# Ledger of designs, part 39: VHH binders against Profilin-1 (pfn-1)

Target 1, 132 residues: Profilin-1 (pfn-1), of Caenorhabditis elegans (q9xw16)
Amino acid sequence: MSGWNAYIDTMTAAAPSIKRCAIVGAADGSVWARTEADNVFKASEEELKTFVALFNDVTQVPAKGADIEGVHYVVPRTEESLIFGKKENTGFFAVKTKSAVLIAVYEGPNEVAAQVRKAVESMQTYLNNAGY

## First folded at step 21 (VHH)

Design uk15 (from ui21 with A97V)
Fold by OpenDDE, fold request of step 22:
Structure uk15 (fold): chain B 132 residues (1-132), chain A 123 residues (1-123)
Amino acid sequence: as target 1 above (132 residues)
Amino acid sequence: QVQLVESGGGMVQPGGSLRLSCAASGFTFSSYAMSWVRRAPGKGPEWVSYISGSGKSTHYADSVKGRFTISRDNAKNTLYLQMNSLKPEDTALYYCVVGGPQPPPLKGEHQPWGQGTQVTVSS
């Protein structure tokens, strides 16, 4: 569908615990690509606009958490270009590139989180080096 | 199956105007941002503009800012590009694509979904 779908496929292949994934515009939260079919990423444009704006001041995010697809996640800590959250046996990793935000929602024990983070951060590095 | 059909191109003199259209099908149109991309003779593809799914947010390349306007009609599954104050350097084959600015392909070559529409600006 979109040239960005190949990047979603790469992340999901690298981390099978990823259930849903999206690539959105860093400036406005617009959806550029997302998982579909049985694993449709369902966040609205308005929700995503609010989410990507969190990167403007990540230091405030742990105090209030983050919402994705109508689900509220606890955010233990943040980094300059990384926001991650947890809820029961689920969580998410979101990284910011030059032009985009990559969001991966996963399901599983804490042990799977490391693989998901690695997949998303690897893609972040690749895209940044490519100028995106 | 995603289908994108561009139209509205033609030949105009410098300073003239054109309005491009893109008819989309095979996916939930309003859920995705849409872009215009162009390929000039002897040059690689150049991102021109993109618009969010709702149409509330628009973005432009510096080369077309102030002259081009991107818009969409989600009820008609149609993307538009109003092109004013056209210049010879705007001459290119114009494509509509799903998403924002397109990254380099991970493998192979990125192919447009439609045939594109030719815009030629010359005196």
Scores: ipSAE 0.915, ipTM 0.950, lowest interface PAE 0.4, mean pLDDT 94
Fold by OpenDDE, fold request of step 22:
Structure uk15 (fold): chain B 132 residues (1-132), chain A 123 residues (1-123)
Amino acid sequence: as target 1 above (132 residues)
Amino acid sequence: QVQLVESGGGMVQPGGSLRLSCAASGFTFSSYAMSWVRRAPGKGPEWVSYISGSGKSTHYADSVKGRFTISRDNAKNTLYLQMNSLKPEDTALYYCVVGGPQPPPLKGEHQPWGQGTQVTVSS
């Protein structure tokens, strides 16, 4: 429905363990694109607003964790523009670009995490280089 | 099928005002941010403004800040752009698009933009 959907499709194709994805505004958590149909990304605008604000100080996130789609994740560590979390056999990777936050929620053993991370970080790099 | 139909364009003198509308259908309108984008003759597309799904957050390009106001009516699935203090530089085809500032097209991708509505500012 928009140009951003192609980016969602690219990430989900690159990492099949991704169950749901969203691209949201870094400033306000507004949804720009998301997976739909059987894999609807269901985070509310208010939740996303809170989530994207975590990037203002990522150093504090491991102490409190992060919430996505009403699920609380443990955050082992963070990087400047990367927040990732785990809960049982699920997890998420979220990366911040200049204007957006890309969120990928995945399901599977820890071994699948590397592929998910690569998918979202590759997109992050692409968008940053493009000025987004 | 997603449909976006822009209207409200026209010709005005510098300093004039116009109000654009965008009728949206084929998706859950209130779940998505919406943007206005414009394309001036001989130039690439320029992001103008976007508004969050709830309408609580708005953002503007520096070129239109203080002159344009974006709003939405989710009950009517309609996006608006109030344009005041129009300048010749605002002359363009205006499109409404799902999401925030629009990314570059990916390989083989066509952008699902409508026909837009023409805004012409001239003395």
Scores: ipSAE 0.920, ipTM 0.950, lowest interface PAE 0.4, mean pLDDT 95
Fold by OpenDDE, look of step 21:
Structure uk15 (fold): chain B 132 residues (1-132), chain A 123 residues (1-123)
Amino acid sequence: as target 1 above (132 residues)
Amino acid sequence: QVQLVESGGGMVQPGGSLRLSCAASGFTFSSYAMSWVRRAPGKGPEWVSYISGSGKSTHYADSVKGRFTISRDNAKNTLYLQMNSLKPEDTALYYCVVGGPQPPPLKGEHQPWGQGTQVTVSS
């Protein structure tokens, strides 16, 4: 659909445990690209608006958790441009660039988390270097 | 398959106005932000404006802020760009694309843009 879909494909290919993925506007949570079909990313614009706003003060996020696609995740810790959550055998990684938030939802044991993080952070670095 | 068809371009004098339209199909239109991007001859693409899926949030490049207005009709799967106070430097081929400001193309990638609509501002 757009140039952003190639970035979705690149992230999903980098970590097989990623089930759904989205790229959204950092300012408003608007969806720029997402996985579709059997792996459609289902978060609403309103939910995403709330989610991206968490990056305004990540220090508060561990106390309250984060919601994606109607699922509540525990957030053990945060970094300035990284929010990740866990729920049973699932989790998410979200990284912020200058203009976007990249979200990857994964399924699997904790061992797969490292690969998912690497996938989204690699993309984050690429986009940051490009000024995005 | 995704289709984006731009229209409404033309030639106008400086200070004139145009209204561009983009007919979208092949995807859930209201679920995605939409952007206008333009390409002037010999220059790279320039992001112009984008609007959220619901239409509640709009954003503009500094070069067009206050002169251009982006809007959408989700019932008609149509994106609009009202361009007022046009300047010669607005001359470009205008494209509608899915998402916000467009990222750089990845190696070997072809950006799936439509044919665009030509806007020419000249005395």
Scores: ipSAE 0.914, ipTM 0.946, lowest interface PAE 0.4, mean pLDDT 95
Fold by ESMFold2, fold request of step 22:
Structure uk15 (fold): chain B 132 residues (1-132), chain A 123 residues (1-123)
Amino acid sequence: as target 1 above (132 residues)
Amino acid sequence: QVQLVESGGGMVQPGGSLRLSCAASGFTFSSYAMSWVRRAPGKGPEWVSYISGSGKSTHYADSVKGRFTISRDNAKNTLYLQMNSLKPEDTALYYCVVGGPQPPPLKGEHQPWGQGTQVTVSS
């Protein structure tokens, strides 16, 4: 499809607990790449535009929570360029680069979450170092 | 399998116009942002323009702003590039790609190019 698909593949290979994954434009929430087929990352452009705008002030996110794929997550914590969401036995990590937001939705307990975080942060670092 | 087929290129004099088309199949076209990329002979890829999945957001490289217009018809699964006021430096193979500006390669991987459509601008 695109060079962005290699980033999806790298994240899902690094953390097998990732069930769905997407890379979206930081300005408009438009999808650049995502998991497809039986693992389709399903979120509307309008939902994703609202989601990426959360990075404009991450300090407000824990009080609001976050919606993605029509699912509401509690947000226990944020960092300047990272949002962690949790709902029951599922969660997400989202990281922002200059141009994009990388989103990974996973299932499993907290040790799985650490793997997912590492996977998305590795790609965030690579993109940041390249000016993306 | 994803297929992107470019057309509409040709030879044109400086100051002329061309309209490129990109027929897409094998994926939900309206769900994805699209870009035009060009590759001049002996040079690396240059991002040209971007449009969001809905078409509500567009962006252009400085070298083409005001001369090129990107658009899409989601009912026809088709991406367009209207190129006006063409210059010799616009001469290149033009490709449509899925997503935003082409990312840095992983493991030396390069995005696979389709056939593209040749635009040649010369006196």
Scores: ipSAE 0.764, ipTM 0.884, lowest interface PAE 0.8, mean pLDDT 90
Fold by ESMFold2, look of step 21:
Structure uk15 (fold): chain B 132 residues (1-132), chain A 123 residues (1-123)
Amino acid sequence: as target 1 above (132 residues)
Amino acid sequence: QVQLVESGGGMVQPGGSLRLSCAASGFTFSSYAMSWVRRAPGKGPEWVSYISGSGKSTHYADSVKGRFTISRDNAKNTLYLQMNSLKPEDTALYYCVVGGPQPPPLKGEHQPWGQGTQVTVSS
């Protein structure tokens, strides 16, 4: 469907605890690729536009938390191009590149979070090195 | 199965107009951003234009700004590119793709595009 689907597949293969994943435009939150079928990523364009705007000032995000797929997450940690959210036995990592935001929603205990972070950051690095 | 079918190409003189269409099926068209990409003879793919899933956000390559207009009809699952004031350098195979500008390939893969529609601008 999209050359961006290979990035989705690479992240989900690298971190099996990722249950849903999306790549969206950094400017408008519009979906470029996402997990589909039994694992559809169901955030609206309007929700995703609000979400990607959080990267305009990540220092404000821990006080507000973040919403993805209609779920509110506590955000214990941000970096200039990374937001980490937690809720119960689930969480997400989102990373920003020049043109896109990569979002991975995972399920499992906290021990799997490092694997998920590594998977999304590997794709972030590859895209950044290519000017994306 | 996801299917994208481009049409509307042809031969025109410089200054002419064409309207390209992209008929989409096999996925929820309105959920995804779409782009037009072109490949001129002997060149790699060049991103031309982008439209968000809702149609509210559009972007254009500098080489086509003011001459091309991207649009979509989500009720008909169709993407359009209105091309005005065509120039010889617009000669290319045009195709639609899902998402933003095509990313760099991973591990020996190639970009999954449709067959495209040929635009030839010649005196």
Scores: ipSAE 0.779, ipTM 0.889, lowest interface PAE 0.9, mean pLDDT 91
Fold by ESMFold2, fold request of step 22:
Parts: sequence; C-alpha cells; structure tokens
Structure uk15 (fold): chain B 132 residues (1-132), chain A 123 residues (1-123)
Amino acid sequence: as target 1 above (132 residues)
Amino acid sequence: QVQLVESGGGMVQPGGSLRLSCAASGFTFSSYAMSWVRRAPGKGPEWVSYISGSGKSTHYADSVKGRFTISRDNAKNTLYLQMNSLKPEDTALYYCVVGGPQPPPLKGEHQPWGQGTQVTVSS
C-alpha cells in the first residue's frame, strides 16, 4: 500500500496490546495508514482533524479530553509532542512528528501502557531523525 | 488485496497537457490520503502532490505548483493528476501511493511500487 504500513506493522508487533493504530497527516488528520479488517481504526477525517489540532496547544488538552473513534478519553497528562488518553482499562498514546501523528489504541495494565508508549516513541524518534 | 493501477501517460511536447489516472481497489479508497510520486531516469522518488481522503486538502511540490492539479473521485475509486504546461523536467515514471510523502524505510522494509505510467516531454 505504502511505506507507512510498515510503521503500523512495527508498532503492533512491538506492543501486541495495541488493538488499533493509525498514522495521519499532522496538518489535516487524513489517514495515511491504519489497522484494517477485523480491527479497523474507525475515526472520521473531521474527528482526526480536531484531534491532531490538540497538538497546537497540549497544555489545554487535560481540561478538554480527546475524542478518537467516537470515544471520549480523559487526558491525565501531555508532553510537547505526546498525548496520553485513558478510558477504563483502555487508552491511547499519540505522538506528533513534523509531518504525521502516530496513534495507538491499547488495552491492559500499566506494564502494557509503558510498552505501547515505547513502541510509538521509537517510531517518532526514527521519523524525527529523518526530518519527518 | 490492495491494487493501484496508473494510466494516462504518453509523449507530449513542452507546454502540453496530460491527465493521469490511478484506479484503486482492495481497500476503502475514500478513507485514505493519496499522493503522486515520480521517478525521473537515474533518480530517486520525488513527491509531487497530495490529496486528503475527503479531497478537501491538497498540496503540491514547488516544482509543479500552479501547473498540476490533483483530484479524486471517491465514487469511482480513482485518483487523478491533471498536468498542464509540461516541461522536459517533468519526464518521469509517475506512481500513485497511499498516504503522504513516503517515510524513511524501516530495516527489512521494501516499498511496494506499481508499474507506474510514463510521461515523456520532448520536442
């Protein structure tokens, strides 16, 4: 499909607790790659445009929360290029690069969340080092 | 399985026009951004243009801005590139790809290029 699919595959392989995953354009929220078939990442372009715009001021996000796939998450913390969302025993990590936002939706305990964060940050670092 | 088939290339004189098509199948075309990429002889890939899944957002490389227009017809699962005011420098094999500008390769990854469609601009 494209070279972006390899990033999806690498993240899901590195953190098997990732249930759905997407890579979207940082400017428009349009999908470049996502999990498909039985685990389709289901978010509209309009929802994703709103979501990626949260990175314009991450300090406001904990007060607002975040919506992905029609699900509202509380956002207990953010960093300049990272948003962490939680809902019950599920959550997401999203990281921003120059060109893209990488989103991973997962389920499981604290050890699983750390693994998911590491998986998305590894790809973020690789993209950042290449100017993406 | 995912399939992208480029067509519409040909030989034209400088200043001429061509319209490329990319027929997509095997995935939900309207859910994905699309790009055109070209490979000139002896050169690596150059990103040319981008359109969002909805078609509402478009972007162009500086070298083609004002001359090329990307569009899509989601009902027909088809991506287009209208190329006007063609120059010899536009001579290349043109490919459609899913997503934005192609990322750096991961270890062991290969890029799945189709056959492309040849555009040749010469007198």
Scores: ipSAE 0.790, ipTM 0.889, lowest interface PAE 0.8, mean pLDDT 91

Design uk17 (from ui7 with K107P)
Fold by ESMFold2, fold request of step 22:
Structure uk17 (fold): chain B 132 residues (1-132), chain A 123 residues (1-123)
Amino acid sequence: as target 1 above (132 residues)
Amino acid sequence: QVQLVESGGGMVQPGGSLRLSCAASGFTFSSYAMSWVRRAPGKGPEWVSYISGSGKSTHYADSVKGRFTISRDNAKNTLYLQMNSLKPEDTALYYCAVGGPQPPPLPGETQPWGQGTQVTVSS
């Protein structure tokens, strides 16, 4: 389908607790790849444009939280290129590169969160090293 | 099963125009950004343009800005590239692809490309 699908597959294989995943354009939130079928990532282009814009000033995000797939998450803290959120037994990690934002939505306790973070940051590092 | 079929290529003289089409099937076309990519003789792939799923956001390589226009018709699952003011340097095999600019391949991965549509610009 696209070379971005291999990135989706690599992240979901590395962290099986990831339930839905997407790669979107950092400039406009356009969907470049996502999980499909029984695990379709259902965020609209409009929502994703708003979401990726949060990276323009990550310091303001904890005060307002973040929305993905119509779900509102609490964002406890951020890093320059990382936003993560929690709601009940679910959460997300999102990392930004020069051209893309990688988003993984997971279910489970703190133990799985670390694995999800590692999975998305591994791909972020690979893209950063290639100038993406 | 995703299928992308390019068409509309041909031979034109410098300054001419062509319109490429890409017929898409096997996925929710309107949900995905779409790209045009080209390969000149003896060269690797060069990203040309992409358009968001809704069509509201468009992006172009510097080498084609002002001459090429990407568009899509989501009712027909079709992507287009209007190519004006063509130059010999635009001679290439043109492909459509799902998503934005293609990423670096992961270790051990090979990028699958289709047949494409040939554009030849010569006197």
Scores: ipSAE 0.788, ipTM 0.888, lowest interface PAE 0.8, mean pLDDT 91
Fold by OpenDDE, fold request of step 22:
Structure uk17 (fold): chain B 132 residues (1-132), chain A 123 residues (1-123)
Amino acid sequence: as target 1 above (132 residues)
Amino acid sequence: QVQLVESGGGMVQPGGSLRLSCAASGFTFSSYAMSWVRRAPGKGPEWVSYISGSGKSTHYADSVKGRFTISRDNAKNTLYLQMNSLKPEDTALYYCAVGGPQPPPLPGETQPWGQGTQVTVSS
């Protein structure tokens, strides 16, 4: 496994409702790590490039939503370094660090969202403190 | 299991050039960005450059910008680093790594880099 893969494993372990997860470059959407095997994160590089660019102006994202893995999500609101979306019994949390965007796609009742957010934001804090 | 094997290092005089290679296996190479990282004597790791999976985007540390060029051949599962105008400060053990700038190892984990290839720039 790669160094970034350990971070993927940490997030997925912290929130079992995460179905797919990726760490991508904030600058270009390049994939640094992702879930594999039966839960491959399948967003294309081009799609991710578009997605990470949303963080340039998060205030506009709720009006247009966000696409991940070809799925369109409604984005209720955003924060400076947080974009989250919902679609039926699925959703995602994406947080931006200094150099990366952490994306977690989850499945389950709305109640699981809190745990997913906590997992991703905890990693965000860790990475930010480390300068990443 | 991810395997990375660096090669191409050597000793050169200032202003010289080297081309490093990294042979990758054990994962879908083209799906991931790849980085070069170096460790100079007595110093911590320094990120050098990374390239996206497709090769369409490249990024460089300020210290090497304009002198180094990162590239990849996905058909050969190989990452390259062309180093021109080498300086003594470039002396280091060079590693390739999956992803962008490399994060600190988590507790119980080690850096999944290869053995590295030594680059020595000296007159």
Scores: ipSAE 0.932, ipTM 0.960, lowest interface PAE 0.4, mean pLDDT 96
Fold by ESMFold2, fold request of step 22:
Order: C-alpha cells, then structure tokens, then sequence
Structure uk17 (fold): chain B 132 residues (1-132), chain A 123 residues (1-123)
C-alpha cells in the first residue's frame, strides 16, 4: 500500500498494546490506512465522519462520549487536538492534525495508556511539523 | 501484492479532455480512499484529488476544481479521473495512490511510485 501504512506500522510497533489503528481524513472520516488481516479496524464511513467531527468542539465530547467500531466509550478528558476514550480494559487515543485524524484502539491496564498516547502523539508531531 | 496501474494518458490540445484510469488489485479497494497525484517535469509530486472508499466524498486541489472529476467503480476495482478544459500547466505524469494526500516519508521509508500515465497538453 501507500506511505500512510508506514505510520500505522510505526505506531503499532511503538506501543504493542495497540490492537487496531487507523488514519482517516479530518474532513470526512474517509479511511486512508488501517490495520488489516487479524485485527481489521472496522468502522463505517458514517461512524468515522461523526467521529472526526467531534474535534470541531472537543469541550462537548466528555458529556457525549464517542463511538468507534460500534463501541461506545466514555471520554474522561480531551485536549484541543486529542480525545481519550475508555471502556473497561480497552480504550483509544485519537489525535488530529491539519489533514488527518490518527486513531489507536488499545487493550490493557491504565499503565499502557501513556505508551499509546506517546506513540500517537509522535506521529502527530511529525505530521504537524511537515504541515499535514 | 498491492498493484496500481495507470492508463489513459496522451497528447491533447488546450481545452481538450482525457479520462485516466487506475486498475487496482491486491487489497480491499472499496475500503480505502484513493488519490490522483501528478508530477510536472522538474517538480515534486502535487496532490490533485481524492475520493472516499464509498465514493460519497470527493476533494480537489484548487488548481483543478471545476475541471476535473474523480470517480470510482468499486465493482471493477477501478479509479478514474475525468479531465476537462485541459491547460498546458496540467502537463505531468499522473499516478494513483491509496489514501488521501500522501504523507511525508518517515525516516528510512520511501514511497514507491508506479509508472504513471503521461498527460501532455500542447498547442
């Protein structure tokens, strides 16, 4: 596939607790890259369009929660370009750049959440520095 | 193995039209956004357009909006670019790619481009 797959591979290698991952267009939620094979990231275009629109006002997201892959997450906190969702022993981090949203869904105790966040933010920073 | 094969280029006069095709194989075509990218002589790649996996969402560079139309046929695993009102500045080698606008390469990574299809607009 294309160069977006290298970003998927880098994030999953940096934080093995990431089970599924996707890179989607910030404007429309279209899928640019995702994990495949044994751990296919399965979210509909409609769900992803709704999901990326949450970044239009992150302050309202904790009251609503967020849906990814048909799973509803509580959102204990957000930052202007980051949404953290949690459900039982799973969670996600999503970060926004100018053009894209990077989504990582992980499993494991709270101790791994910082590793997942760092993996996703590293790619966010790289894209931001390049104007993406 | 993922394969993208571009075709439909040629020589055309200003104001003319061409339709490019991109035959895709080796992946679930309908699940992914697809892009057209072009490289003019002596220049780096310029993103032209992308279309969502379902085909419901389309996006264009300002330089081609209103003249080019991206489309896809998911039953045939084929991406298209209808180019109307062609201008000399549209002269380039055209490529298709998976995803939206292609990202900067990560350290040690390279973007393999296919052969592309040449579009030449000349009087």
Amino acid sequence: as target 1 above (132 residues)
Amino acid sequence: QVQLVESGGGMVQPGGSLRLSCAASGFTFSSYAMSWVRRAPGKGPEWVSYISGSGKSTHYADSVKGRFTISRDNAKNTLYLQMNSLKPEDTALYYCAVGGPQPPPLPGETQPWGQGTQVTVSS
Scores: ipSAE 0.795, ipTM 0.894, lowest interface PAE 0.8, mean pLDDT 91
Fold by ESMFold2, last read:
Structure uk17 (fold): chain B 132 residues (1-132), chain A 123 residues (1-123)
Amino acid sequence: as target 1 above (132 residues)
Amino acid sequence: QVQLVESGGGMVQPGGSLRLSCAASGFTFSSYAMSWVRRAPGKGPEWVSYISGSGKSTHYADSVKGRFTISRDNAKNTLYLQMNSLKPEDTALYYCAVGGPQPPPLPGETQPWGQGTQVTVSS
């Protein structure tokens, strides 16, 4: 079992609207941990490598959107270390640390997006404070 | 249940070589990055290397770059570490782990380590 699995579990418990979640290497998109079973996070390594590279210049992302799990999302906003994607009644938040990108895919109305962001940013802060 | 079993350690002279193996079971091995981590006497864990799930991306600590090669055989669910030009400083208990460099533990969580495989480099 992955020591990163505890991070997955903490995020999904904090925001039940999160349906799938992953932690990937910031340098290469490699999967370090993900949700499994009926909620498997299904992105390919190729897609994840492209996805994490979006953080190299987040200002370009709103114009082109982002793909995760074969789904194209509109990206209405980004911040230096955060990408928010939206598609109908689903969306994602992704945050970058020094070594990793944390990705949470959620379902629900717009009102739940804040809880998802808070869950992901809480783990980002914990990792940042530890130099990760 | 996830199981990781390390093997291939031993005693070797400086300049020698060893190949470590990690037999993995209980999860979809090819979907996950894998790491080697070592614990030298009196020291905490030091990340050594990781390889992506597909094997296409490899990463090394500066202290082993050029001497160690990480690889995997996804058909056999096995991770490898080829260690060449071994130095006394490489003496440690070597472990494999799922994922990239191991995260800081969350409150109340402990990273499960296997037994490891001992590498001793001495004359």
Scores: ipSAE 0.794, ipTM 0.892, lowest interface PAE 0.8, mean pLDDT 91
Fold by ESMFold2, fold request of step 22:
Structure uk17 (fold): chain B 132 residues (1-132), chain A 123 residues (1-123)
Amino acid sequence: as target 1 above (132 residues)
Amino acid sequence: QVQLVESGGGMVQPGGSLRLSCAASGFTFSSYAMSWVRRAPGKGPEWVSYISGSGKSTHYADSVKGRFTISRDNAKNTLYLQMNSLKPEDTALYYCAVGGPQPPPLPGETQPWGQGTQVTVSS
């Protein structure tokens, strides 16, 4: 598919609780890679454009929440380049690099969330070290 | 299986124009950003341009801004690159790729490239 699809595969293999995953352009939310087949990541381009813009000021996100795939998440925590969202027994982690935003949607209790965060942050670190 | 087939290259004088095409199949074309990438002789890949899935957002390398225009026809699953004011420095094998600028390869991974289409700009 694309060299970005290897990043999708690496994250999903590292954290089996990830059910859907995408890599999108940080500037415009355009989809560069995503999970497909039975686990299609179904966010629209307009929704993703709005989503990546949240990283322009992450401090405002907890008050607003975040929408992915038409689902509204409460955002209990953000960091400079990370947004964590929760809804019931599901959640997401999204991390930003210079060029891209990596999004992983997972299912499971909060104990599983650490594995998901580690999976996305390892790819973020790899990209950051390469200047992406 | 994803297939990308480039065409439209050729030999042209400096200042000339060419239009490259990329026929895509095996995936939902309109859902993905698409890039043009080029490889000059003896050089690594240089990202040229990308366009969002809808076609509403376009991005260009500084070396081609104002001379090249990326576009797509989602009804025909085809990506285009209109190349104007061509220079000898634009001589390269041109490829299309899915997504934005290609990432650094992960260990044990290689980029799946098509055959490309040759653009040669010489007097």
Scores: ipSAE 0.807, ipTM 0.898, lowest interface PAE 0.8, mean pLDDT 91
Fold by OpenDDE, last read:
Structure uk17 (fold): chain B 132 residues (1-132), chain A 123 residues (1-123)
Amino acid sequence: as target 1 above (132 residues)
Amino acid sequence: QVQLVESGGGMVQPGGSLRLSCAASGFTFSSYAMSWVRRAPGKGPEWVSYISGSGKSTHYADSVKGRFTISRDNAKNTLYLQMNSLKPEDTALYYCAVGGPQPPPLPGETQPWGQGTQVTVSS
């Protein structure tokens, strides 16, 4: 749909366990690109606004968890530009770039998480290097 | 199947105004932020403004802040850019795009922008 959609496709191709994925504005949670059709990323703008604001102080996120698509995830820990959560056999990785937040929701055993993380962090690095 | 059709450009004198429109189709318009981007001759693309899907959040490049206003009508699948106090340096081909500030195209990819609408500010 847009230039950003190519980045969605790249992440999902790199990690098949990603079920839904979105690129949103770091400032407001606005959706720039997302998976669609059978794997539509369903988080609302308001929810995403709240979510991206978590990056303003990631240290408190583990205590409260994070909500994506109406699902509450436990957040074991955070890093400066990384929030990840887990719920049963699902989880998410969210990384912040200079201007965006990349969110990947995955499903599968714990072993798939590493590949998902690598995919989103690789994209994070790419975008940061490009100034985004 | 995403289609973006820009219109409303023209030639105006400095200090003049124009209102650009972008007709969008092929996707759920209200679900996505939309941007305006412009390309001046011999220069790379410059992000101008973007607006969230709901229209509740707007952002502007410093170069146009206070002069341009981005808006949208989700019922009409249309994006707008009200351009006031136009300057010669605003002369460019203006594109609308899905999402926020537009990233560089990945290898093998092209920018999925429309044909653009020409804005010329000249005395």
Scores: ipSAE 0.932, ipTM 0.960, lowest interface PAE 0.4, mean pLDDT 96
Fold by OpenDDE, last read:
Structure uk17 (fold): chain B 132 residues (1-132), chain A 123 residues (1-123)
Amino acid sequence: as target 1 above (132 residues)
Amino acid sequence: QVQLVESGGGMVQPGGSLRLSCAASGFTFSSYAMSWVRRAPGKGPEWVSYISGSGKSTHYADSVKGRFTISRDNAKNTLYLQMNSLKPEDTALYYCAVGGPQPPPLPGETQPWGQGTQVTVSS
C-alpha cells in the first residue's frame, strides 16, 4: 500500500510485543502508515495532532500524561525526541524523527519494553540518517 | 488490493496549468495522508505535496509552494493536484502515494507506486 508499510513491518517484526504501530506526520499527526486488520491503530487525526504536539515541549508531558487511542498513559519521563508511557501491562514508545513520529503500542510485562524501545529507536536512527 | 491510478497529465507551455487526479481504492482512503511525488528525467523521486486524511492540513515542497494546490474528495476516494504557473522544471512523471513524504525503499523493497501521469512543460 505504501512505502511506509515496510517500516511498520520492520518494527513489528523486531518487537513481537508491539500490538499496534503507526507512523504519522510530526507536523500534523496525519497517518502515513499503521497496523491494520485485527491490530488496527485507531487513534484519530485530531488525537494524533494533539499527541505529536507534545514533542514541542516534552518537559511538560510527565505532569499530564499522554493519550493514545483514547487510552491515558502515565509518562514517567521524556527525552527530547522520546515519549513513553505505561498503563498496567501495556505501554507505548513514541520517537520523533525529522519529519515523522513513530508510535508503538505494546502489551506484556515490563521486560518486553526494552525490545520495543530498541525497535523504534533503531528505526528512528535509520530514518534520521536518511533525512527523514 | 490497493490501487492508485493517476491521470490528468499532458503537455503545456510555461505558465500553463494542469489538474492531476488520483483514483484510490483498496484501503480506507480518508484514514491516510496522501502525497504527490514526481520523478524528473535523470533525477531521483521528489516529494511534492501531501494532505492529511481529513484534508485539513496541507504541506508543500518549497519548489512548488504558491503554485500547486493539493486537495482531496474523500467521498470519491480521489486526490487532486492543481498545478498553476508551470515551469519546465516541473516536467516529470507524477505519482500519488499513501502517506506523507515518501521514504527510501528498504533493502529488498520497491516503491509501490502506480504508472504515474506524465507532465511536460515546454515552450
Scores: ipSAE 0.934, ipTM 0.960, lowest interface PAE 0.4, mean pLDDT 96

